# Miniprotein binders against q53ft3: the designs that were tried, part 185

Target 1, 195 residues: q53ft3
Amino acid sequence: MFGCLVAGRLVQTAAQQVAEDKFVFDLPDYESINHVVVFMLGTIPFPEGMGGSVYFSYPDSNGMPVWQLLGFVTNGKPSAIFKISGLKSGEGSQHPFGAMNIVRTPSVAQIGISVELLDSMAQQTPVGNAAVSSVDSFTQFTQKMLDNFYNFASSFAVSQAQMTPSPSEMFIPANVVLKWYENFQRRLAQNPLFW
Below, E stands for the ipSAE of ESMFold2; O stands for the ipSAE of OpenDDE; V2 stands for 0.75 times the mean of E and O plus 0.25 times the DockQ between their complexes.

## First folded at step 20 (miniprotein)

Design W33 (at its last look DockQ between E and O 0.01; V2 from the best seeds 0.00; counts 0 for: pae O 11.3 > 1.5, placed apart)
Fold by ESMFold2, look of step 20:
Structure W33 (fold): chain B 195 residues (1-195), chain A 83 residues (1-83)
Amino acid sequence: as target 1 above (195 residues)
Amino acid sequence: SPIQEEFEKLMERAEWHFEWAERYYEMGDKEYALLYFEFAARVFRHAAELAKKNNDPESYKEAIEYAEEAQKYAEEIQKELEK
């Protein structure tokens, strides 16, 4: 039903279902994570009048979970990016995961998704509204990708005076595009928001 | 009173959603703007029903007017998303 993506990691699509209406993803080494993408896989929409409240949980110094409301996903907003880097010292939120018997390693954070009525979701206030605008992030990513490609390709340009009688033409070796593609994919796999 | 405190908390929560809906709209995130205007309208209506049951017509009128304003914005954004 849900997916979870963290920069430099494989996408998770197999949430642990801890109740009929509750799903969790484990986030090992959570202190290195700045952003999390939560999205619907698109195969099963929320029932009419329902949506998903998205929580972040981290273990406190005693290993007890601290849950914070990040925001929401719904059929009308099926994916969202949440900034969590500033939440690891924040105060907890009201949450529906209280006494659940959730299998957890004490040093691992979690993303929790609770399927709830829209009326119930409206009664909740996210912590500083951690959700970032996905439109702004995509625009910034696209802009950085274009700048990165131009700068990289330009570093390999040669003048035509060195290669042909038509010195006003510039050439780029064919493998420059491949090298850029491989480098950019590697960087994106490490940090999808590295720009 | 406890009922008046609950009404004020609902109004504050609805205003929080309304303000974030406006911010998301300014950022170009029409889907979240729509969601938060709809949430604001729901919470304002909840506050209005509390005021109605408490026989407080002035608070009822205030809350329902804000709910209708939030709903109007949501409907306008919904039309933008459908085109």
Scores: ipSAE 0.582, ipTM 0.860, lowest interface PAE 1.6, mean pLDDT 78
Fold by OpenDDE base, look of step 20:
Structure W33 (fold): chain B 195 residues (1-195), chain A 83 residues (1-83)
Amino acid sequence: as target 1 above (195 residues)
Amino acid sequence: SPIQEEFEKLMERAEWHFEWAERYYEMGDKEYALLYFEFAARVFRHAAELAKKNNDPESYKEAIEYAEEAQKYAEEIQKELEK
């Protein structure tokens, strides 16, 4: 349902489902991360009237998780970019992940997505500095992210004749990635804030 | 040549994955280390195939050697994770 992407890193498309309505991505070496993109894969939409609250968790000086609400993703806004670099010294907020026994490595932060009612989401206040406010910064980051992902994904492109049988491995046709890339680029060019 | 340029790009990408794999392993994140070594191996093999198409046996050999190294590390980590 969800993907998570950091510029210069591999895209994550397999969130850990920690509850029926909660998904978590691990972000190793989070100290080097400035921005993270959370996006819907497009395979499964949110149920009607629901969206996703996106949280960031990092270990504090005591190794305890500090969770902060970054923002939201919805069927109408299926992707969002969050600046997390300035949050690493922030205070924690109430979050739906408090009861989760998530095994954490000290250098690993987490992105948590909680599927919630849109009405409930509207009552929540994200941390003020999490949203990318600059159109230029957003565009630059998005472009770098997209290029990184596309270049990475395309490096794995092989013809069927070159494929080795691997029943346990899933393959994505290169054309699917290309189409997604082109569509995203087009939308970005039309409106950098199309999301 | 376009093929040679593509080969170099793949080698660079594979090397990047390999380096990150090492970093993650050092950090104790074996799952990510495994993932990145597997990616490195795959990309190196892809580079090797390009070298082969370009009739460059030296580049082919280099890419294959790196692929094998990455694969070896991946396999070792996989074994560690299974214990």
Scores: ipSAE 0.000, ipTM 0.194, lowest interface PAE 11.3, mean pLDDT 78
ESMFold2 (binder alone), look of step 20: mean pLDDT 89; pTM 0.876

Design W34 (at its last look DockQ between E and O 0.01; V2 from the best seeds 0.00; counts 0 for: pae O 11.0 > 1.5, placed apart)
Fold by ESMFold2, look of step 20:
Structure W34 (fold): chain B 195 residues (1-195), chain A 83 residues (1-83)
Amino acid sequence: as target 1 above (195 residues)
Amino acid sequence: SPIQEEFEKLMERAEWHFEWAERYYEMGDKEYALLYFEFAARVFRLAAQLAKKNNDPESYKEAIEYAEEAQKYAEEIQKELEK
């Protein structure tokens, strides 16, 4: 349902589902991460009237989880970039994840996605420093990255004739996101302006 | 008053969403601008319901006017996205 991308790392497309409505990605070596991209794979949309609240969790000095609301993803906004560099020593907030629901180690942070009603999401306030990028060129770069992702993935799209009977649906092979990530990293090293 | 404190918290949350909707619109992220204007309108309407329950017509009017303004922006952006 969801993907998670950090620059310089393999894209993650296999979230740990810790409840029917809760999904988690592990972020090892989180101190070196400044931004994270969270996106919907496009295979399973949110049910009508629902969306996803996106949280970041990191261990404090005692190894205890500290959770902060980064923002949202919805069918109308299926991908977003969040800044986490300023959050690693920040204060926690109210959250729907329990410590006993998630496998943890002291050096691993997590991205949590909670599927919720839009009415519930509207009453939540994300941390402001996660929503505002201080790098406009980075925002443009990541938009180009997202556009490239759609173009690349679309070249592998399969029709209903190639899949289970669902005439309005098209399907993408699961490994396409990994292939896209490898190509993206190589092209970035060659020329960031090659896009 | 705990009801007045709750009203003020709802208005602050709605204003937060409204201000971020404006920022996202200026950045060209119309999808997030739409989402945040819709969230602002929802929360302003919750504040209006609370003011009505509390028999506070001045607060009700304030919250409804902000909800309608947020909804107007959301509808305009929705039309832009549908083109």
Scores: ipSAE 0.494, ipTM 0.831, lowest interface PAE 2.0, mean pLDDT 78
Fold by OpenDDE base, look of step 20:
Structure W34 (fold): chain B 195 residues (1-195), chain A 83 residues (1-83)
Amino acid sequence: as target 1 above (195 residues)
Amino acid sequence: SPIQEEFEKLMERAEWHFEWAERYYEMGDKEYALLYFEFAARVFRLAAQLAKKNNDPESYKEAIEYAEEAQKYAEEIQKELEK
């Protein structure tokens, strides 16, 4: 349902579902991360009247998680970019993830997505400066992330003739990645704020 | 030539992977370092094959040397992860 992308890193498409309505991505070495993109995979939309509240969690000096609301994703806004670099010293906010004993290593932050009613989301206030408002910054960031992902994925491309039997591995056709890339590029070109 | 341009693109891509591999290693993220060195190696090999098809032995040699270097680092990291 959700993807998470950090520039220079592999895209994450397998969120840990920690509850029926809650999903979590792990972000190792979070201190090096400036921006995170959260996006809908396009496979499953939000139910009618629902969206996703996106939270960031990092360990404080005591190793306790500090959660902050970054913003939202919806069917109408299926992706968002968040600046998290400046939040690492911020105060925690109320969050729906409770005392979930998410085993965290000290260097790992988390992106949490809570599926919530749109009406409820409207009452929440994201932390300041988390949402990237600059079109240019977003475009540059997104382009770098997309290029990195595409380059990474394409490096694994092999023809069927070159494939060795590996029943334990799943393969994704290269055209799927390409189509996704092209569609994203097209949308970005049409409207840098399509998300 | 289109082939030469493609070769250069592959080399640039591989170099990018290699640089990120080094960065991740320095950060202590050995798993990502391993992955990116492997990517670098693969892409350098692709570049090498392209150079070979283009009858450019110098470019071929260069790409192979970088591929071997990347592969060596990947192998070393793999060994570290297995300990």
Scores: ipSAE 0.005, ipTM 0.204, lowest interface PAE 11.0, mean pLDDT 78
ESMFold2 (binder alone), look of step 20: mean pLDDT 90; pTM 0.887

Design W35 (at its last look DockQ between E and O 0.39; V2 from the best seeds 0.57)
Fold by ESMFold2, look of step 21:
Structure W35 (fold): chain B 195 residues (1-195), chain A 83 residues (1-83)
Amino acid sequence: as target 1 above (195 residues)
Amino acid sequence: SPIQEEFEKMMERAEWHFEWAERYYEMGDKEYALLYFEFAARVFRKAAELAKKNNDPESYKEAIEYAEEAQKYAEEIQKELEK
């Protein structure tokens, strides 16, 4: 349902699902990470009236997780870039991941995504220092590319009812990635600054 | 009073979302600006409901006016995204 990207690393698309509505990505060597990108793969949209609250967790000096709300992703904002470099010694915030200790290794942090009602998300205030300036050309390009991919992939979404008897799952035909790649390359060749 | 304290906290949260919506708009992130204006409107309307239950028409009017302002900005940004 979700992807997580750190510059210079392979994209992660196989989140650990720790509850029906909660997903986690591990970030090893988190102290070298300044930004993280969280995005929807386009395979399964949020149900109507719901979205995702995105949290960052790091181990404190005792190895216990400290969770902070970074912000949100929704069907209308399917991808976002968060700054985490200033959060690695901050105070924790209220979070939905309960008492379960998901992180036990020093130098491993986590990104958590909790699927929640929009009305509940509106009652939460993200940490302000996770916001990222859009003037950074790399950051802006990355965000635009992720938005473009999500919109393109979503136009080819297929319900599970068309592929299996469980209709709540959505599937993307395998050639969507190739079509996206071809379209992106063509547009870039026509206008190197189209993004 | 406890009810007035709850109202003030709701108004503060909604104003925080409103300010972030403005910042995101200035940064060029229209999708986040829209999201945060919509969140601000949602919380202002909940504050108005609390004021109505508390028989406080001045607080109700204030909260509704802010909610309508936030919603107006959200609608304008939605139109920009649809162009």
Scores: ipSAE 0.626, ipTM 0.871, lowest interface PAE 1.4, mean pLDDT 79
Fold by OpenDDE base, look of step 20:
Structure W35 (fold): chain B 195 residues (1-195), chain A 83 residues (1-83)
Amino acid sequence: as target 1 above (195 residues)
Amino acid sequence: SPIQEEFEKMMERAEWHFEWAERYYEMGDKEYALLYFEFAARVFRKAAELAKKNNDPESYKEAIEYAEEAQKYAEEIQKELEK
């Protein structure tokens, strides 16, 4: 139902379902993470009148989890970017995840998504500094993500002479990826929120 | 009174939603702007109901006016998103 993306890391599409209405992603080495993207996979929409509250959990100095509400995802807003780097010293808030007996290494944080009524979500206030505070921050995050993707894809590039025939495999020319990258950068420069 | 305290909390929450809706709109995130204006409207209406129960017509009027304003902005953004 949900995915989680950190720039420079593989996308996570398999959340741990800890309850019927609760999903958790693990974020190793969370101290190096500035932003996280939470998104719906598009396979299952929220029921009518429902959405998701997105929480971040990190261990405090005593190893106890500190939960903070980052924001929301809904059918109308199926993806969101959150800044988590500034939350590492924040105070905990009320959360629906209770005492999770997940063996946590000190370097692992969690993203929790709770499926809730929109009316209930409206009764909550996210931490203000979790929002993408500027278009510039969003642009920088997106640029890093794009660069990572481009570098990853280009690392698999081979010349036609180096190709081994594989009739069952589809190939995409590297120039197509480059054109996509250039077009995306242009659109991003014009409107960072063009999607 | 407990009712007055709850009313004030709801007004504060609704105002928070409203302000962030404006910020998101300015940033170009119309979907989040829409969501937060809708949240603001919902919570302002709840505040209004509390004011009504508390026999506070002035607070009721204020909350309703803010709810209507939030709803208006939500509707405008919804129209923009449908174009």
Scores: ipSAE 0.671, ipTM 0.891, lowest interface PAE 0.7, mean pLDDT 86
ESMFold2, look of step 20: ipSAE 0.623; ipTM 0.868
ESMFold2 (binder alone), look of step 20: mean pLDDT 89; pTM 0.873
ESMFold2 (binder alone), look of step 21: mean pLDDT 89; pTM 0.878
OpenDDE base, look of step 21: ipSAE 0.631; ipTM 0.876

Design W36 (at its last look DockQ between E and O 0.58; V2 from the best seeds 0.00; counts 0 for: pae E 1.7 > 1.5)
Fold by OpenDDE base, look of step 20:
Structure W36 (fold): chain B 195 residues (1-195), chain A 83 residues (1-83)
Amino acid sequence: as target 1 above (195 residues)
Amino acid sequence: SPIQEEFEKYMERAEWHFEWAERYYEMGDKEYALLYFEFAARVFRKAAQLAKKNNDPESYKEAIEYAEEAQKYAEEIQKELEK
């Protein structure tokens, strides 16, 4: 039902379902993470009148989990970007995730999604500093994502003289990737929401 | 009174949603603006019901007016998103 994305990392599409209405993603090395994207996979919508409350959990100095409400996802807002870098010193809030006996290594945080009634969600107040300007943060996230992709793709670049014949493989010229990157950056600069 | 305290808590929460709705709108996040205006409207209506139970017509009127304002903004944003 849900996916989780950290820039420079593989997309997570397999949440751990800890309850019928609760899903958890593990975030290793969370201290290096500035932003997290939570999104619906589009396979299963929320039932009518329901959405998801998105929580972040990190271990405190004593190794105890500190949970904070980041925000919400709904059928009308199926994806959201949250800033988590500034939350590392925040106070915990009430959360629907009980004492999960998850052996947490000190470097692993969690994203929790609780499926709840919209009326119940309306009774909650997210931490203010988790909110990201959609334009600026999306632009920054997209730039990092693009840079990561370009760096990844370019790492496989070889000259034609260096190519090993592989008849079963299709090859894309590096200049095509560069052209795509440049075009995408141009479109992003013009309209960050061009898609 | 416990009812008055609860009323004030709901008003504060609704106001929080309303303010963040405006912020999200200014940031260009219309979907979140819509969501939070809807939340504001719902919570203001709940506050109004508490005021009604408390026989406070002035607080009731205030809460309803804010609920209507939040709902109006939500409807306007919804129309923008449909274009």
Scores: ipSAE 0.531, ipTM 0.834, lowest interface PAE 0.9, mean pLDDT 86
Fold by ESMFold2, look of step 20:
Structure W36 (fold): chain B 195 residues (1-195), chain A 83 residues (1-83)
Amino acid sequence: as target 1 above (195 residues)
Amino acid sequence: SPIQEEFEKYMERAEWHFEWAERYYEMGDKEYALLYFEFAARVFRKAAQLAKKNNDPESYKEAIEYAEEAQKYAEEIQKELEK
């Protein structure tokens, strides 16, 4: 249902479901992470009147989780970028994950997504320092996400000599992905807000 | 009083959402601007319900006027997104 992307890492598309309405992504070596993208995969929408509250959790000095509300994803806002570099010593917030007995190592944080009623989400106030506030920072993060996607797709490239016939499978030439990537980067450089 | 204190907390929360909706709109994030204006409207209407329970018609009117303003912005942004 959800994906989680950190620049320079493989995209995560298989959330750990810890309850019917709660999903978690582990973030190893979280201290090196500055931004995270949370997005809906597009296959399963939220039920009507519902959305997702997105939390960041890190272990405190005793190894206990400290949860902070980053913001939201909904059918109308299916992806969002959050800054987490300033949150690694912050105060915890009200959250629905506290009853979860999730054990993690000292260097692993988590992104939690709680599927909730929009009315309940509206009663919550995200931490303001998680918002991405600068066009230059947004552009840099977006460029890193594009690089990650291109590197991911390219890692599956094979030459025709390496291919085994598979008539039921669709293929695209690798240069199509490269051409799209280069065109997108050029458009982004011309106007970071062209989207 | 407990109801008056709760009213004030809801007003502050709704204003927080309203202000962030404006900031997201200025940043070009129309989807978040829409979401946060809708959240602001929901919370302002909750505050209005509390003012009504507290028999405070001036606070009721204020909260409803803010809720309607937030809803108007949300509707305008929704039209911009439907292109």
Scores: ipSAE 0.557, ipTM 0.850, lowest interface PAE 1.7, mean pLDDT 81
ESMFold2 (binder alone), look of step 20: mean pLDDT 89; pTM 0.878

Design W37 (at its last look DockQ between E and O 0.57; V2 from the best seeds 0.00; counts 0 for: pae E 3.2 > 1.5)
Fold by OpenDDE base, look of step 20:
Structure W37 (fold): chain B 195 residues (1-195), chain A 83 residues (1-83)
Amino acid sequence: as target 1 above (195 residues)
Amino acid sequence: SPIQEEFEKLMERAEWYFEWAERYYEMGDKEYALLYFEFAARVFRKAAELAKKNNDPESYKEAIEYAEEAQKYAEEIQKELEK
């Protein structure tokens, strides 16, 4: 139902379902993470009148989890970017995840998604500094993500002469990826939130 | 009074949503702007209902006016998203 993306890391599409309405992603080495993207996979929409509250949890100095509400995802807003780098110090808020018996290493944080009624979500207040504060910050994050994708894709590039026949596989020309990259950069420059 | 305190908390929350909605709109995130205007409207309406129960017509009027404003912006953004 949900995915989680950190720039420079593999996308996570397999959340741990800890309850019928609660999903958790582990974020190793969270101290190096500035931004996280939470998104719906598009396979299962929220039921009518429902959405997701997105929480971040990190261990405090005592190793206890500190939960903070980052924001929301809905059918109308199926993806969101959150800044978590500034949240590493602060007080916890009320959260629906309770005491999870998850073996945590000190370097692992968590993203929690709670499926809730929109009316209930409206009664919650996200931490202000979790929102993307500027278009520039968003652009920088997106550019890093884009570069990572391009580098990843280009690492598989082979010349026609180097190709091994594999009838069962589909191939995408590198120039298509490059064209996509250029178009994406152009659109990003015009409107950082064009999607 | 406890009721007045609750009313003020609701108004504060709704105003926060309203401000963030405006900010997201300015940033070009219309979907989040829409969401937060809708949240603002809902919470303002809740505040209005509380004021009504408390026989405070002035607070009721204020909350309703803000709710209507938030709803108007939400509707405008919704129309923009449908184009």
Scores: ipSAE 0.246, ipTM 0.680, lowest interface PAE 1.8, mean pLDDT 81
Fold by ESMFold2, look of step 20:
Structure W37 (fold): chain B 195 residues (1-195), chain A 83 residues (1-83)
Amino acid sequence: as target 1 above (195 residues)
Amino acid sequence: SPIQEEFEKLMERAEWYFEWAERYYEMGDKEYALLYFEFAARVFRKAAELAKKNNDPESYKEAIEYAEEAQKYAEEIQKELEK
């Protein structure tokens, strides 16, 4: 139903379902994470009148979970980017996950999604500015994805003298990738929503 | 009184959503702006229901007018997203 993505890591699409209406993703090495993306996979929409409350949990100095409401996802806002770097020292709030037997280690944070009525979600107040503007976050996320693609493709670069003949394969000169990358970055800087 | 305190808390929460909806709209995040205007409208209407139960027509009118304003912004943004 849900996906969870951290820049530079593999996307998670197999949430631990801890209740019929509650889903959890583990975030190992959470101290290195500043932002997380939570999104709907598109296979199962929320029922009418419902949406998802998104929580972040990390272990405090005693190993006890501290849960904070980040914000929401809905059929009308199916993906959101949340800044979590400033939350790793915050105080917990009331949350729906405390009665559950969730297996976790002290060094692993979690993202929890609770499927709730929109009326119930409106009665909650997320942490001030944890939900980041999709325009600003989209630009940052997209830039990191472009850098990743360029670095990956460049790692396979060989000179023509180094090529093994392979008549059934097509090849692209490496400078085409560089030109595309530079042009795309320039266009993205001028209009982050040009695509 | 507990009922007046609850009314004031609901109004403050709805205003929080309303103000953040405006900020998200100014930043270009129309989807979050829409969501937060809808949440503001829901909470303002809950405050209006409480004022009606408390026989407070001045508070009822204030809350329902804010709810209608939030709903109007939400509907306008929804039309922008459908273009």
Scores: ipSAE 0.361, ipTM 0.772, lowest interface PAE 3.2, mean pLDDT 78
ESMFold2 (binder alone), look of step 20: mean pLDDT 90; pTM 0.897

Design W38 (at its last look DockQ between E and O 0.01; V2 from the best seeds 0.00; counts 0 for: pae O 8.1 > 1.5, placed apart)
Fold by ESMFold2, look of step 20:
Structure W38 (fold): chain B 195 residues (1-195), chain A 83 residues (1-83)
Amino acid sequence: as target 1 above (195 residues)
Amino acid sequence: SPIQEEFEKLMERAEWNFEWAERYYEMGDKEYALLYFEFAARVFRKAAELAKKNNDPESYKEAIEYAEEAQKYAEEIQKELEK
């Protein structure tokens, strides 16, 4: 009924059915994963009035599963991309730190899909920034590019003491823009989703 | 009252869905806009049912009018996705 895809890995199409209405995909080494794609295979649509709530589960420091709602798939939106990299930090008052004397369980996470009524799904709130749109991805890339440029150029800012009297004005060396462009292009070629 | 509190929570949820649908539409993400307008309509209709059960015709009218507005936007976006 469902597929799960991670960039650089083989697509998974054989979900483990853990209940009549619940399906699971394993994600080994999940800490290296930034995005997952969940999609319907097209063989069996959701019954009328129903859809799929998509969850991400990771083990906490005690090995207990922690489930977070990523978003939804429906007959009208049969595929979706979810960002999971930010979810691995534990959203709350305290970040998980490894205690030197505590052995943690293996790093295996799961994507769960629960077939539910659309009325129930409409009252659920996904965790922030999990769902990714093509427009949102472009906006985030653009913001990261601007932040990168600003930080790089700012490291070359010169003071008034190095210039003629324009005391409220900052200047950057002329070649900084070129150096930034070359560096950014190299990073993008290595990983288009490095932001 | 507990029933008025439940109604207000449903209306707030539906408005949240509606606002996100508008934001996704402004971003050009019509698939997410459609999803969230449909969700908004469903929750507004649930609020309307609660108001009707509570014999509150003004709240019923408010909720059903918002539900119909959200549904109208969803239908228009569906038409745009079909070209």
Scores: ipSAE 0.367, ipTM 0.792, lowest interface PAE 2.6, mean pLDDT 74
Fold by OpenDDE base, look of step 20:
Structure W38 (fold): chain B 195 residues (1-195), chain A 83 residues (1-83)
Amino acid sequence: as target 1 above (195 residues)
Amino acid sequence: SPIQEEFEKLMERAEWNFEWAERYYEMGDKEYALLYFEFAARVFRKAAELAKKNNDPESYKEAIEYAEEAQKYAEEIQKELEK
């Protein structure tokens, strides 16, 4: 149902379902993370009248998890970008994840998504400055990524006339995709908001 | 002609890549500048080859000149990154 993206890292699409209505992503080495993108995979929508409250959890100085509400995702806003780098010193908020005895390595944070009623979500206040952008920023990111990929890949395209008798088709070497990915990830790691 | 249209599309793409390369360089993003100059060079060369097939020596020359320019910038940036 949900995906989680950290700049310079592989996309996570397998959330741990800790309850019927609660999903968790682990974020190793969270101190190096500036932004997190949470998005719906598009496979399963929220039920009518429901959305997702997105929480961030990091260990405090005592190793206890501090949960903070980052924002929301909904069927109408299926993705959001959150800045988490400045939250390390923030105060905890009320959260639905309870005392989850998740054996946490000190360097691992979590993104938690709680499926909740939209009316209930509207009464909650996210931590300040956590929500960088809504669907629009993610859309822009995706568009730039795709454009970059297309630009890169097409530069290596060869006509089939050079391969087999099908002149109407163009071929792109498979390794081009890998090279693009590596370069794009490197750039993204340097500045997650470079677009 | 379909060939001419394809040539123009390639030239436009390469020019776009070249412009973005310059912008990235100005912003201090040398790695991306390098990448986009390399894109431009490759695409200009493709345009050149198409012009050659179309027996258009003027278009060929233009595309090659731009390809060489893009390649030169890419090489210069590469040297800067290796320092």
Scores: ipSAE 0.014, ipTM 0.303, lowest interface PAE 8.1, mean pLDDT 78
ESMFold2 (binder alone), look of step 20: mean pLDDT 90; pTM 0.887

